# Designs tried in a protein design chat: miniprotein binders against q56419. Part 17

Target 1, 326 residues: q56419
Amino acid sequence: MEGRTLEEVQEEVFKRHGVLVPKKELEDLAKALEEAGLLLTEKVEARLKEEEEKLKRERPMRLAGLSYPEGEREARAFLEAFRASYPGEGEEARVLLMPHLEPSRVPEVYGAALAALEKTPPPERIYLVGVAHRPLKEKAAALPVPFQTPFGPALPDLPALQALDALLPFELFNTPLAFREEHSLELPLFFLKGRFPEARVLPLLVARRSPELGEALKVVLRDFPGLLVLAVDLSHVGPRFGDTPLTRTLAEEARRRDLGFLERLAEGEPEAALAFLGANPTRIDGVEVVASLLPLLRERKGKVLAHRLDLEAPTLSAVGAGTLVL
Key: E = the ipSAE of ESMFold2; O = the ipSAE of OpenDDE; V2 = 0.75 times the mean of E and O plus 0.25 times the DockQ between their complexes.

## First folded at step 5 (miniprotein)

Design r3
Fold by ESMFold2-Fast, scan of step 5:
Structure r3 (fold): chain B 326 residues (1-326), chain A 85 residues (1-85)
Amino acid sequence: as target 1 above (326 residues)
Amino acid sequence: SPELLELLKELLEYLKEAVAEAKKALKEGDPEKIEEALKEIERLAEGLFLLSLLAKGDPEALKKLAEEIEKLKEELEKLKKEIEK
């Protein structure tokens, strides 16, 4: 309707509802609507301030009762069901790549991650690196508070986080509100806390390529050894993601791109993995994470345990998910 | 118009909250605060209706928004009659 005048709006109301609204009343209502925008701004700001205060003490569960059960007993049964959906054995991981896609869409892929965690000795800490779905003030960020889970709070590794902050050219503990609703951390953390209840966590978000983050993490990992987890999804294809409708050919191409990317990472060649995606363009949200963590991924060989391209038939769209151990 | 559709949804939720707060205030015996709130709510409800005519988007989503606006207007009329004793 863009560019329509108040007179055209008046005519449209009359045609649809048989009511002729005086032009003066339409003008008054337009002003009231503008004032409503200001009231919404005040309410939004108050809500954000309240959330920011909560985030100084803890990060509450946001997806409990939606993506996973809120109760501990039900959450344990949920994890066991996911593990059971993967028929294979795991491999020990020093680096684990796992998805952050809704778990019920790709249960075998999360099951493969759980299998790898079963074969992995309990780490003292987990470096959990997700993808920022909201803008960050800097290229990366962390939130140094307990993250609530059905298995109890995942406690932050404050000394390791402070060591990391000291080595970075930017403030690490920026943009706390970006962590308020961040499924790329919350969903993997659910599985990690269930397997390693005693492990401390470094919850990290990457928004843009930060080679300095990877260099700093390599240094910190020497003094504070732990499990590195990359929580990333793979190909995003179809109209839901601003792309053409999914076809058999496009799905096959997406599977080949995902596997080609993962296989190059498994060979310890992360630069080759990135170059492969550059030559075969696709929407993989983990690109910025991998590009930031190059020093931690080079010359580290491993194995792809699982891959799935999950189809959303109603939207003719799909998202790739995989489990890789290095 | 995706941004306009989201604005309409936010305004509708804001109005629903405002109506609920007005019902609570009426029950708690605060009629002077309610009268000012009702005038603002009524203007916002009419503004939502007019804005919905300018929006472009999913026909099913727009139909649902129109239905919710009509329900809200009906609730508002019931509240007014309650205040009038």
Scores: ipSAE 0.012, ipTM 0.282, lowest interface PAE 8.8, mean pLDDT 80

## First folded at step 6 (miniprotein)

Design m1 (at its last look DockQ between E and O 0.03; V2 from the best seeds 0.00; counts 0 for: pae E 7.4 > 1.5, pTM E .682 < .8, SAP 82.913 > 70, placed apart)
Fold by OpenDDE base, look of step 6:
Structure m1 (fold): chain B 326 residues (1-326), chain A 85 residues (1-85)
Amino acid sequence: as target 1 above (326 residues)
Amino acid sequence: SPELLELLKELIEYLKEAIAEAKKALKEGDPEKLEEALKELERLVEGLFLLVLLAKGDPEALKYLAREIEKLLEEIEKLKKELEK
């Protein structure tokens, strides 16, 4: 490493800041980095570069055969089953809020999304905005490559992506590796591609609220009209998320917050929806996405089609999911 | 691994403390030492960034770490800008 040794870093941090990072922890980090192949050894750099180069061409399926079927025939049957799980009818969507949770946990919520899509004229393009579960170099990012699905590749809308990049104060095409295994795009995209096979896609991730993104998208949508999809989950409560095991009180609070959030969005009051959550003690996942897209959500009235707080029994934790049409 | 996640959390906490102390040191007027410390902190945070970026595990746990790392990077950038004044 042309850089300072971990010991030198430790010593420097201690000398300068009075904080001693234990040598063992630094060694464990170094080892973990090495084991993870992340010690920026030439080998790791080469691997990272290779993975980045692959992602310049396409984003392969990561959850095929796990979360959804790999084969097209089986994938179509999967869509039909999910649609069947929601007994209601959908409404036309200009904006669709849907989950990115494991589909088998909340089938009727995905079914509601499919029901809405049935009532939606095929868009030329889909702005798919997910949540970054990995770090981004910027507040938001896009990956301008085909995303593989059982229904064929979801092709990027390069002109619209370029137009968006040009309006942002940061580089939109950042952190391609964050997309490699990002389920918040892959899972919704399965359903979207299955319903709209000819639609181009703008796969977007939000890490932190970016008002600039919403303003830029508002402009881009004028020249490049399409369906806006917010792929977000709702409350995350229980031990997996730092709470006590799920209780009736905790579940009621999670539902109250989820529904209160969705209802205010359905009324066209996204700022009120955010304000309603306050410090977001039940950890609604979609907050940063909604906060980024305020200009696109204002004054749009719609309907909550489905909601579920799904218990993960092994961890006594629960995750909220909802489907909203605007 | 659970052990890796715990290690990452611990390292993030140490880096938070280190950045807090760096903010104090800035007020005490040794800009050269602070600049060097910030470079090392940045290197460490960038390493953590890559580690979390490539790690396997609970998406929500990784998301939490991701946001914490992003905050650390922002704090470092703020300190760097203050040193340039």
Scores: ipSAE 0.748, ipTM 0.896, lowest interface PAE 0.6, mean pLDDT 88
Fold by ESMFold2, look of step 6:
Parts: structure tokens; sequence; C-alpha cells
Structure m1 (fold): chain B 326 residues (1-326), chain A 85 residues (1-85)
């Protein structure tokens, strides 16, 4: 009990009710309850430290057998099926925006990303920028370890990560536990590693917009060229996200905002894309990432390859996903 | 004191819910949610201790509380055993 002794509690009860509780019984009860709580806290802390130490060595697959196949042959067939779900042609990407939504919900959007990768020369490295779903100690973070995939480990580009860390006003390697369950890296990485098995990866998360990250990445990309991937979802609308029931009007607004955002990015106008969203009333997920990466997106023109606003029937809600090449 | 007994019953239900959340977090393998649930459980246990002091002037409330504390300690011991695996 913070700031209290058993005597202080007894005194308060006596003042209020005129009854003095037997000291021995209260001491025994308090000790038992506090000791049990302390032991549980120690066990949780030990478990968290163990998980953190494991993540300093590698990041295991957590969605194999759930979102994508665990076996390598099945995983390759899975990639081909997703490519086939998008009948169009891609374009070469220096920057690729792709979703991190469950792949089976938006197969042609992931297929469009694969089509773009077909037209993209194999990069030496991939700057994979996802959205932190758990708090980070800083605005952004990286985890400089192999990420396991059905296609083998995606190896970190340690020299590029170290160069990035050196340019930031904060420690880049700051929150290993935030990567433990982070699907915004794992799901896109499955597709990227499947198409570029030799590329190294910079696995990056953004929690809050960081202009410093974008400026540092612009410098690092000059010395360590590679593919920049923004692994973000778009609008989130409906009751699951705090709205009134999903209506045709809300869905049409979400689609309009998704496409308007993507199209302005495709014109090389990322500030205009952010301004178009204003207060972001449909909760486009990519805003903090785009706001961080402005120096890398300015004046880079490209094309929107695919978009879907996907309905979550059980929750009467919807999530937007898109594929953009720059 | 019927009002004190009702307050005590309500706090016990919150404690049961906190234990259930801790068990769920442990089953799901989510150490951060488990830590959060255990911190909330400890805070609620401190609140329960204060109500024990108020209940000493109420024999029916004390009898109810003694029974429920034994059950809560059993559940905490089960959680400790699960954490050791």
Amino acid sequence: as target 1 above (326 residues)
Amino acid sequence: SPELLELLKELIEYLKEAIAEAKKALKEGDPEKLEEALKELERLVEGLFLLVLLAKGDPEALKYLAREIEKLLEEIEKLKKELEK
C-alpha cells in the first residue's frame, strides 16, 4: 500500500467508525495478499525479460499457419495465387505502399504489390516501415535481427541500420517487445521476402510522426540504396472504430478519402495528401508514416494500382487497403 | 450494514474480473497484458484490504469477506503455478 502503514489504516477506521480491527488478523491478511502480488509481478517481469532477450536474437513467425502457410512450398503457391488475383501489370517501384491487413481480405491489393515487385529490380535491401500497434519508447524504432519467414530468415542490414541510428536524436533500437506481435511488418515481409529472397531488411516501426526519421532515411538511402516500403492500411470506419453504423454515405466518404490520399501521393504531393485528410475523419492508418517520410515522397510521381474498402460483416465496419508505386 | 455489504460484493466482482483477465492474458501468451492485469489486481487487493478494515464493525460483511479472500488466494496460487511452467 503506497504511503500507508497498517497503523494508519487502523487509525482511519477508528476515527470513522469507532471500531478497532484486530491487528494480527489484518497484518496476516495484508502480508499474504501483498506477497502473492509481489511474486506474480516478479514472475511477469522475468517472463518479459526472457521474451525481450529472445527478440534480441531473432524475430519468429507468429502468423504462419494463420495468415499464410508455414511450409515453404505451400508459401510459394500462396504467393502465386495472390499474384493471380490481380490481373493487371505492375510498374517498377522505388517506393511501394502496400497494406498490412489480413491478406485473405484484400487478395488483389497484395497481388498488385506482387505485380509491382515483378517489375522492380531485386534490391540489395528493403526499408520496411510499419505502424507500431504497441507503444514505443520513442517516435520510431527498429529491431536489428533476422525475421523468420517460410522462405528463410530475412537478414537485417546492420550497416544501414547503424547509419540510421547514428543520425537520429534518439536510440533507434529502443523497444524490442513492440516487434513481438507486430503484423504490420510480418505480413508485408512474407510477400517481400518471397519475391526478393536475397534482400536484407530494415524493419522499422513508426508510433508518432518523426520528421527526423525522414531526413535521416533520405541520407541513409543515398549510401545504402534500396526499396522503400510503407506498410500501411487506409480508412477504418464503422462501429468497431467508434462511428455510427456503417452507411453507404460513410463507406463512400471512406473510399473517396482513401483514393484522394493515394492520388495526391501519386502526384508527388505528400503535404497535399495530408492536408486533404485534415483531421483524418475516416482514420487512415498511414498518416503518421507518410508525415514522417515527407522528404522521401516529395516530387516522386507514380500510380495507384489497386484499392479496396473491405467490409467486416460481423462488426459492420470496413478497412481500406491500397497499393501505390512511386 | 447492507450498503457496506453491497460495496464489498461489487469490489469482489471486479477482482474476479481482473483474475479472469490475467488468466486470459496468460493463455494467449501476452506478457504485457498479463503484467497490466496483475498490476490492476494488486491495486484492487489493496482496496479490498481497506474494506476489510471497514467490515470489522460488521460481522456479516467480515464473514463474507473471509470466504471470498480464501477463494481469491486460491486463484492467485493457481496463477503462480501457471507462471512457473
Scores: ipSAE 0.016, ipTM 0.355, lowest interface PAE 7.4, mean pLDDT 84
ESMFold2 (binder alone), look of step 6: mean pLDDT 77; pTM 0.676

Design m2 (at its last look DockQ between E and O 0.02; V2 from the best seeds 0.00; counts 0 for: pae E 7.5 > 1.5, pTM E .476 < .8, other shape alone 3.417 > 2.5, SAP 88.365 > 70, placed apart)
Fold by ESMFold2, look of step 6:
Formats: structure tokens, sequence, C-alpha cells
Structure m2 (fold): chain B 326 residues (1-326), chain A 85 residues (1-85)
């Protein structure tokens, strides 16, 4: 309605609907609606900017009391219960692949990650790479702020983040609001911070594959050594994800895709792992992260510690999760 | 037409709910709801044409529309005062 005359509005309505709207009623409503709309728009935009500015200072817990306990003592007990759900021993990890699926759904998969961390010398920093579930302005992003956890704040490694930003052809700190609800960082971070309370973090998200990110991270890791964590889920199958109801055949296919992907990664063959998936018919969640990080995964051999394809009985769907050390 | 009048009431309620949703999103500060509220505010600009369409060729609907526009103006003034706080 900006700047249009009443006559212009009446003519527009006539064109669209073939009726002449009563002049007084149209004029009064148009003016009132325009004024209210401008005020509401200004307030909404101010609130979005305010929320964005808050995320430039810290990232608060969003899943405390939902996915993990808010209290520190209870959170420590929770962590130990997850470790106990995996009876095996881990291996030292220089790269760890772990899920971001709801922890209670795949307890032994998170337990396997904890077992790997027990064998891993405490790193100075953790490169935590999740999957963006909200759009990013670029292919990847970071948020250089403390992430709150029940174990205290996970502090950002600002020098390493700045070095990474300097090597990329795009601004790394580009979409703060995308981090507000991002569970692919928050859930793995609970486990990582619980085991490595002094490690700093590089909280990274991938929306679309970025070869530039992997090349830049390879350089940054030489000067700023640390643990690389791929926080990704595997197959997503069933009606919740656009399929027919989960059948035994679909579940077997999803398991085969998950394990074949992980096993090829464990052989140091990330390109073969991606090729094995083809068009990704079971919607493995980790593809864009792996495709971004090829230089860090090539020739690095390791072991698959755990896998589960977890059934969502109410939706007749399933999601896969795994733990891989390299 | 009683059927048209009932339809107009439902549509007026939709417009009121859209405004209420925007107000709620502003209070709560939820980024997802704030983004939705912005999109709904853009749709309010189209509400004018919807009301005029419903009044087409129906004297009772036109009379109802005139009365409801006066009420909407009153509610919008209340909203403007709330937004200025």
Amino acid sequence: as target 1 above (326 residues)
Amino acid sequence: SPELLEFLKELIEYLKEAIAEAKKALKEGDPEKLEEALKELERLAEGLFLLSLLAKGDPEALKYLAREIEKLLEEIEKLKKELEK
C-alpha cells in the first residue's frame, strides 16, 4: 500500500476482482492496516535483530531438561549411564564421527563415542562439525561464542576460528540465528564438554558441501591441533521422511547403506563412501559434511565402534546412528 | 445470505488471529515465530481485497463489512498503542 493513491488501489481491486470497492471503507481500512502493518513490521525486525545480537554473545542451552539434565551433578550421572550402555573399549580418535540423534534413542552409540574419548588424550580444542537444519547465508558457518552446557560454558577457540575465517572465500560468521536451535551441535557438545571440560570448541555447521572448508581446516589443524568431530546421523527412512511405511526390506537397505558408508570411511576412502551412496536413497545425514571434509578423511584408517538403526514405532520410520574413530 | 455472512465472520476471525499471532511472537521473542509473524504481516496488506471481494453484490454483506471495518479500526488503534510501549 506504500505510496499508492486511493484511486490506484480501487483500480487495482477492479482489475483483480471486477468490483468497485466502497471508497470510504477502503480508505479507512487501507490507512489503518498500513499503519499497523508498518509498526508490526518494525517491531518484528527489531526483535529478530535483538535475538541475533544475543547470539553474538553466547549460545544458551535449549535442550536441558528435554534431552539431558540441566543440573551438573545429574548431567555427570547421565553421562556415565551412557558410557555404561556400551560395554566395549574405544580406540584413540584423531577424528570421531558420532550422532546428533536424541541420545535416549541410541544410548550405546553415544556410549561408544565416550569410550573413544576415554582413549583420546585431552585435546586443546575440538572442531565440532554439525549439519545445519536452518538455512545458512553461505555453505558453512561458525558462531564464535560460548555454548552453555550443564558442565559450564564451552569456550570458543577464537584464534583458530579467525584463522579459518581468513582462509575461506566467504565470511565464516554469517548466520547467528541458525545456531539458536541447532541440536547437531548441542547434543554432541554435551558429551564432549563432559569428557573434555577444558577444551575450547570451534562450533561449525555445514549446509551444503564446501570443498573450501575442508582445505582450510586441513591448514588450520596443522597450526591449531585438535580433535575433529563429525556430528552426523545416518539413514532416515519411512513415512516421516517421504517413504511408504517402514518394511523389513527398507530397514535392511538402510542398515546396509549406513554400514557400507561407515566401513568405507574407516578404510580411509571417503570418495568411495560417497560413491557407494549414489543419489543417497536412504537420506544419510552426514553426506554434505563428509563431502566438505575429504582432505581430512583421505587415507585415515580406523574402526566402526557402534551402529543402530533406531525404529520410531509411532511413525513407522527409522533413523540410523553410528560411531566411527579414525 | 446467511452462508456468506458466516463466511465473512470466519474470515474476519482469521485476520484477528493473524494480528494476535504477530503480537504473541513479538512478546515471546522466538526467531521462528518472529519470522512467521513478519510473513503474516505482509499478508495483512492483502486483507483489503479479501473484504471487498466478500462484499461483492450482497447488500447485507456490505453492511456487515462496514460495521466490522469500524471495529477493526478500533482494534488496530489498540494494537498501535500496545506496539508503542
Scores: ipSAE 0.014, ipTM 0.377, lowest interface PAE 7.5, mean pLDDT 82
Fold by OpenDDE base, look of step 6:
Parts: structure tokens; sequence; C-alpha cells
Structure m2 (fold): chain B 326 residues (1-326), chain A 85 residues (1-85)
């Protein structure tokens, strides 16, 4: 199956079968999908193997020059500008909830995170828990390699990562390719590394709620103390997410859910925060992360520093972002 | 590419149907048919999983697909365990 790009095979399948294949054509589609899937799998496997081998050494920047500056000097200026966008003062954080949304959309929310970090003593390590936008083989995963940033590499805390792996009922070091382009880690890491250049990092992804992760982390944090960071967004509403265009009513509901969620977390009641969302009709992103980290969030009181529901005008959709310290 | 996302969606729908047929085979007590169906499902699901790791697009769309893929993998694993009984 020489030379055809993944795109060419896909185009051929789409051209041949269209988006809606009738049930009678399912066998032919199955064969075509199988052939395409196999073709894609061999080529993809080779490429994936190469990418996976690279990820054994380091995780390169993917969003440098796009979401943040690649150069250190420009990156520092970027941090200062974001900090300046938040007029308030921060508080010391033991747990920081911050967004992973495109920084330019919610600068003051990232600014609030920076303000909190200014009041936080430099941690030895940062437990950075993001949201998996790719499938994981397990409910959660870690990548135990340096993450590149404009401020130099964020080095993994291997002893702490190993301790965590040993306490989990599944292999923590799974699905390295899910980290390759994961912005939920890369974007917050930019800010964290810029503020704490010497901190080691535990880059963690959550796909599905894992109570085991929270229990394991609670034990690990005793021997390996550090800052816990939840890199999560809040409500996702509008046509991009299956809703009608943003209305005043929909925006008010999104804000109500976002703030109600954050306020209950700030009161040290993470179970109440989850219960408050019910079926989560505004699709708060951080639910699976919070559900996984309940043991670490219980009885911790804190403060909501910032919140924004940011309109994406071209799609009439909006995403909530917040900064919370505990 | 938009084409890859659409392909992934189609493959997900196909796998859902194939899993439904495998569940029928299980109910009918035809282990050979189930085994054959599972081999095909596992291969397609692996391909789907790998392709999804390379896909580009809206993060939330990718996340949705990711969760759907994970559900399919879990269902396939359940069927596999039933075959082993």
Amino acid sequence: as target 1 above (326 residues)
Amino acid sequence: SPELLEFLKELIEYLKEAIAEAKKALKEGDPEKLEEALKELERLAEGLFLLSLLAKGDPEALKYLAREIEKLLEEIEKLKKELEK
C-alpha cells in the first residue's frame, strides 16, 4: 500500500462510501474501513512508533509561536502582560485550579493564576493534572519525560511518579502519544515554569474519573510534597458543543453553574460541587479531574480569584474559565 | 483534517453496530461467531484508537471522540471476558 497519505485513503473511503453508509453496504464498508484502518494502522503505527520513541526523551513544544512566544525574552514579557491583566492580588495556593483555554481568550484568568503563584512559596514539585483530549488506555496517565518550554525544560519528578505508579491498580505510564499535542498540560505549564523554573513536574492526564488516583496522590503527597494544579476549563455552551447560539439565558446558566461549582470547591465541598452540576448540561470540563481528586480537595477552604465566560463570536459559543486557590 | 474526524465518527458508528451484532451472537450462544466478531472488533478498535491520537481538530470534538472510543474499548473487553467463560 505504497505512498498513499492517510488523507488520501480517507478521501477515497469518503468518496466511495460517503458519511452515511446504508446498512446493506455495511459489509463493504467494513471491508473498506478494515482495509483503510489496516492501511492507516501500518502507516500510522510506523509514524506513531517514531513519535513514541521521540516522546521517550522529551515532549517538545507544540504551541510555541502560536499560543505563547517561543523566545524566552518574549515569553517573559508575555507573562508580565498576563499578570498585568489581573488587577487584584493573589493568595497562597496549595491547590490551584486554572484554565487550559487559549490564553488570549481569558488573559485575566491566567493573570489571577499568576497572582496566586506570586504569593506561593516555590514548590519542589508541581502535580499538574490536565484533561485528556485524546483517548487513554487507562483512566489516567503520566509522561515521565522533560517538557520543553521557553524557560527551559520542565523536568519530571521520577521518584514521585514511580511512587504514584506503585500505588495505582493500573499502569500510570500509558498512552505516551496522548501527551504529544495535549494543550491542557502545555499551556498551564508555560505559566508554571515561568514562575517556578526549578520545580519538577508530574504531568498527569485524566480521561475518566479515577478515585484511585486521588487516594494514591494523597499518599504520595505526604512523602513528596508539592503544589497541586488542576488545569481545567468550565462550561462549554453554544453551537460548537451542540447547543443553540449563546443567549442571555444560556450565558446566565453557564455562569451560574461555573460559579456554583467553584464556590463549593472554595468551601472545601468537592462532592457538593459535583452534585450541584447534576447531569452537567453546560459541560463543565473539569468534572472528571475533580472527581478523581476528591481526597485532596475535601475540607480545603479557598477563594475564587477570577471567572470569565468567553464568547467565541464566529461560532456564537462560549467557554467558561476560572481561577481558584485552596 | 475534517475528513479524518468524519472518518473516525463513521468508524465509531460502525463499531457500535458491530458490537451490537457481537452481543447478539453472545445471546445466541454461538462462541465461534462471537470469536470471529471480536477479532475484527479488536483490530478495528485498535486502528480507531491509533488514528484518534493523530487526528487534528477542535479539542472538544476530539475529547468527545476520545470518550466514545474508550467506551467502545470497554464494551469489547466485556465481550471478550464473556467469551472466556
Scores: ipSAE 0.708, ipTM 0.886, lowest interface PAE 0.7, mean pLDDT 88
ESMFold2 (binder alone), look of step 6: mean pLDDT 75; pTM 0.620

Design m3 (at its last look DockQ between E and O 0.02; V2 from the best seeds 0.00; counts 0 for: pae E 11.7 > 1.5, pTM E .446 < .8, SAP 71.675 > 70, placed apart)
Fold by ESMFold2, look of step 6:
Structure m3 (fold): chain B 326 residues (1-326), chain A 85 residues (1-85)
Amino acid sequence: as target 1 above (326 residues)
Amino acid sequence: SPEALELLKLLIEYLKEAIAEAKKALKEGDPEKLEEALKELERLAEGLFLASLLAKGDPEALKYLAREIEKLLEEIEKLKKELEK
């Protein structure tokens, strides 16, 4: 009832359900909800504080048994199945764009990423840049702790993370709770750690475009070479994302925008890729990451290995995913 | 969080018990008491639904609450149809 009067609430209930609820009964219900909500808020905040303290030492698996197998042996078989879903050959990646969408929805797109990793010399470290799905206190964040995987912990590259933090105009280690359930890091990391078990990781999130992050990373990568991974999804279209019902025309537009974006990135033209999207009407979620990382993407040519616009039948919506090597 | 969801589940169980009392009034053939119970349940369920759209807290818990309120409204509609039969 924050921000509305009880009379406005009463009117809205009447409009939607044809029942006029007396003001006194709304007041009593509002008081009961506020009391329950206060207790709920206190318990939620206490639990979040506990989770934040745990995240100071490690980031546990949240998707084992849901999106990928929990056991190491089964996890390796899982990787092989995904590689087999992409019959082509990869190319060496100095920069890899890969999805964070549920792997079973786009198996050949993850398979293409694995194919690229087969051709990529094992890096000393991986700069894993995902998309923050929870608000960050700053434009970007990192969590300098081990991320658990079925292949063992992915250890943080603390010297590189400290160097990055020192170059930024804001504290890099600013929002630990944003990492708690962040699948845009966990899902790609499963594939990356499985292929490069000895690589250290810089687990990074972008909430809003940060030119400062890209400039700082260019400096850090000079002294701490490694693989740069953009863990991003592409178009998000349909009713779940605020559109009218998904049509063939909307799906074709989403595919065209996904591929046009990826192809311009593959030509080493990240500014052109962003300009091609304009206001981003199909909600490609890679935009803020690409806009942050312009200095690292300019003049790097490569190839689009795979793309899929995957339909969500229950919601009549779709999400695009792609694999790009630079 | 688990605690937030547990509190919401307890509140929803209270409302489910209130529906059970309305069903009991229907089975005992007291239509005046049933109509009063259904009006109160409609008011509580619809007020709770609207309040859940405005409440602050865990988004998962709020979505769970909204889904359960929709089920309550469906149960109330079924009971109203039985009363009118």
Scores: ipSAE 0.000, ipTM 0.200, lowest interface PAE 11.7, mean pLDDT 81
Fold by OpenDDE base, look of step 6:
Structure m3 (fold): chain B 326 residues (1-326), chain A 85 residues (1-85)
Amino acid sequence: as target 1 above (326 residues)
Amino acid sequence: SPEALELLKLLIEYLKEAIAEAKKALKEGDPEKLEEALKELERLAEGLFLASLLAKGDPEALKYLAREIEKLLEEIEKLKKELEK
């Protein structure tokens, strides 16, 4: 950013917030942003281009050694421990709703997903639909490259991805950089690849509701059958999300909304599930995904296997997670 | 970093103001001013978009900003279409 842009930002901050950020702090911020790759310098642009070029070949692990083990042996032990954390039995899934929250926060919810996968015949392909935590150029996107996992690469189903792209009114293969660090795909993929090592994957992100996506997928699934996975979290409440600290009342409301949403999905009434949320005051994460996939969720009956509202004590905030099979 | 998120918020606000000025230019019937404003908007929007893709921070905070950026991009596209008429 040319010096003018920082001064303009400084003036704007001063006008709006009454805070004069020292030019040095802005320069330091600009430098930090440059170092963080946020300032569009020639160097940052070159780095972005390089990262985009890498993503044409593969999507490397970003959370290995952090959220899950990098080594295959340790990763298998991790899966077994998570499965063990859920004492119940699963059911066969044609559609699986599971979380993408940090696994250590809701182990039994992931365990329930694994239990469902145990009762599910190995699919030829997995349609993995996550939530875009970064901006997309279109309402939805796909990345048609191998995703690295401790169990080997999850290979894309290129024919199915191409068939999907051909039915959409927008370019499906957009915004590859949005996939670079997207945990809503990486975390569930760990569990899915561990259970179904031979399944091809369609890694999809939804930013905004796209009814066209659901209609297109319904057609594609006829020629390219597979497991549909919705990797979504539920309520987000507390100070991290703009609320007061978690109270019993707030937690009860979050649980009520989470369970009411999941139960209506389990009854095959996805429109009723969305209507039940209204303005979504507890910020259920999966709304845009469900709204995009209505044609695939209608009239499918299933079962809620697990739910948890997990407290993050340092922020007095909580996130809901659930596992649903249809 | 908290600083990166704050900067993104500031850039979003700046972009909102620039869009408001472009809308004013459109209302005034000054196509040259609108064209100039749109060029600046495109530059800012692209920068903001890319910065948001690279930003580190709370995923939910980033998601919120992402949706705001996407809305602003849509508004810019609407302004472009108005200029082409």
Scores: ipSAE 0.683, ipTM 0.881, lowest interface PAE 0.7, mean pLDDT 89
ESMFold2 (binder alone), look of step 6: mean pLDDT 74; pTM 0.626

Design m4 (at its last look DockQ between E and O 0.04; V2 from the best seeds 0.00; counts 0 for: pae E 6.4 > 1.5, pTM E .581 < .8, placed apart)
Fold by ESMFold2, look of step 6:
Structure m4 (fold): chain B 326 residues (1-326), chain A 85 residues (1-85)
Amino acid sequence: as target 1 above (326 residues)
Amino acid sequence: SPEELERLKELIEELKEAIAEAKKALKEGDPEKLEEALKELERLAEGLFLLSLLAKGDPEALKYLAREIEKLLEEIEKLKKELEK
């Protein structure tokens, strides 16, 4: 059989078993699969180009009707329900750390963020720093367009964004497609826009730690003061993230690491917070953002308002979320 | 379109199983089962092609599907090599 043509194999099977293996059907199958693959590749490229051009004009809501209500009236009620989930008082924030985890999973953590915003004077602008879930062409990126929300468009602070871009050793406006589905901006923005409807926004993503970003932001914040928001999640543990199923021991470790990280940040010691995590064995999401923003976090003391390590029973996994004011 | 993506994923899984059945039939020397598996694989591949023509453009779903089709073509090449033996 080895070294024989397909036709020779077909004839041998026919002679032995009375069945001709259909060469033409194998060729038709391969052709159909190749054509489907080529068609899908062309559709992918065409659609990506189309989406990129749209994102240069605006960023539409992707999670309305899924993670938060689409209508403005319902969205306002949603905000108030989340505030009510946290019965405590907030504190004024110059820097706010809040999650980007699905809001229904950690309602009191988002409620704590709203409580902090109640004590925070309305800023002219919000520096919203999320975590890139798609690769960026550079270590960080921004998208200088309106982000749609149920409360109206969140307008970009173009002068501040241009000043930031001018200070970086790379083009800031580098990966529009990375923003297309980026929930680490969209979910926190819903809450921020609802509380500060007149604030402009700098929508920023970090893919990899960038000391240059933190130094540039320190300069930009002098001329363009505003609220700095770190939109990050904490520990990620369990099989969905490459671990064994969640155990009490693993959950306790994740909680200790989350709180130890947050408390060191609250003492104004961001380098100590990073060192405390070491190799980051529970995969705290906020590490690259904190490492980028060290100049803005040093010596700034504050308080941890809330924390939850939220269980995903179907996946035997958990994700941590917290609220920190500085 | 999440409905289209799920249907495409299900079709891919059925294609993988049809290839596995064809390989099993070839190893066991069962030409009737081999013929049945190849006919099923052709039917599924034609369905995949037609659904791809009608699918609403979702670049991540289409990229995933293109990648899976490449894997299926590799498995078909392995099957062709087994037939030459």
Scores: ipSAE 0.014, ipTM 0.436, lowest interface PAE 6.4, mean pLDDT 84
Fold by OpenDDE base, look of step 6:
Structure m4 (fold): chain B 326 residues (1-326), chain A 85 residues (1-85)
Amino acid sequence: as target 1 above (326 residues)
Amino acid sequence: SPEELERLKELIEELKEAIAEAKKALKEGDPEKLEEALKELERLAEGLFLLSLLAKGDPEALKYLAREIEKLLEEIEKLKKELEK
């Protein structure tokens, strides 16, 4: 079994990506990749290729049995329990901002999202915009394949995805591996599919602000109407995120920023929401998504349904989550 | 694993150093050195990109590294465009 020489890997990386890695660095990378199980060894390349090939067909559940139940019956009970955790009534949503945090941490925030969905006529399609926790080749990406859920596959809207791709200055269908374990899509999709089983989905990830995405989506939404969902978390504060342990002052600042952001969005002033955050010292997760979708958020008035700053006690850190309807 | 995250951080630093060297070569007006440095940058960047896609760890930590990698990739693309001029 003629293991690709480091030179052959070097040449292939060079051919594919135009990059010549020094042999020593390749050895170190190979070692790091190997130690990390990421060696662009023939084995790693084969695995990557295999994973990419799988993602051409479907995106399997990764968090079933962990974050939500795998079985449909149990999954329905899960939805009902989350809905029950929010005592309020929802509002009809044309745009829904909801979290992608571990559901068990902020059940009432997801419950608020479910409450909004109860008041929302079943859409033909859902534009689900998440946050890329992996690098993307472009500012945004889509995966045009079925996403598995306990309620059956969420089928892509290929015509709408193609229309969006055609309007973007970059290839929308990039970095399929970034979707493999992306929870910012999987978690909200569970709730969305559970409520709208017949809706097609446009699974989108944003890595960096893309004004072009918002302008393109505005055009696409005219021809392909649907529910826009922003799956974003809010502040990230504490040691996990480079701060001191959570204090009352830090928590108050995080809440102030979260609520101030959401309230300005609810007023139809997304630019004011972004400006309010400034340098974003509490690391609101949804900034790049909101910045990309400005044309779709402008002048839309709505309501903040829920907010929580959830403490992760083991790390003395906290993450903000909110539900907003527009 | 914590080890994967640390290795990604190391690779990011290596890439930053390589970018610095390429920028130096550009300033020195050595096109051969710059071309060689850019080839190395592209390799490191691709490997780092792939590593970051496959790495296991805290999503927020990975996100932070992902954004750093993307910024470095943008810097490399700028350097390439300057070499083509």
Scores: ipSAE 0.562, ipTM 0.830, lowest interface PAE 0.8, mean pLDDT 87
ESMFold2 (binder alone), look of step 6: mean pLDDT 73; pTM 0.623

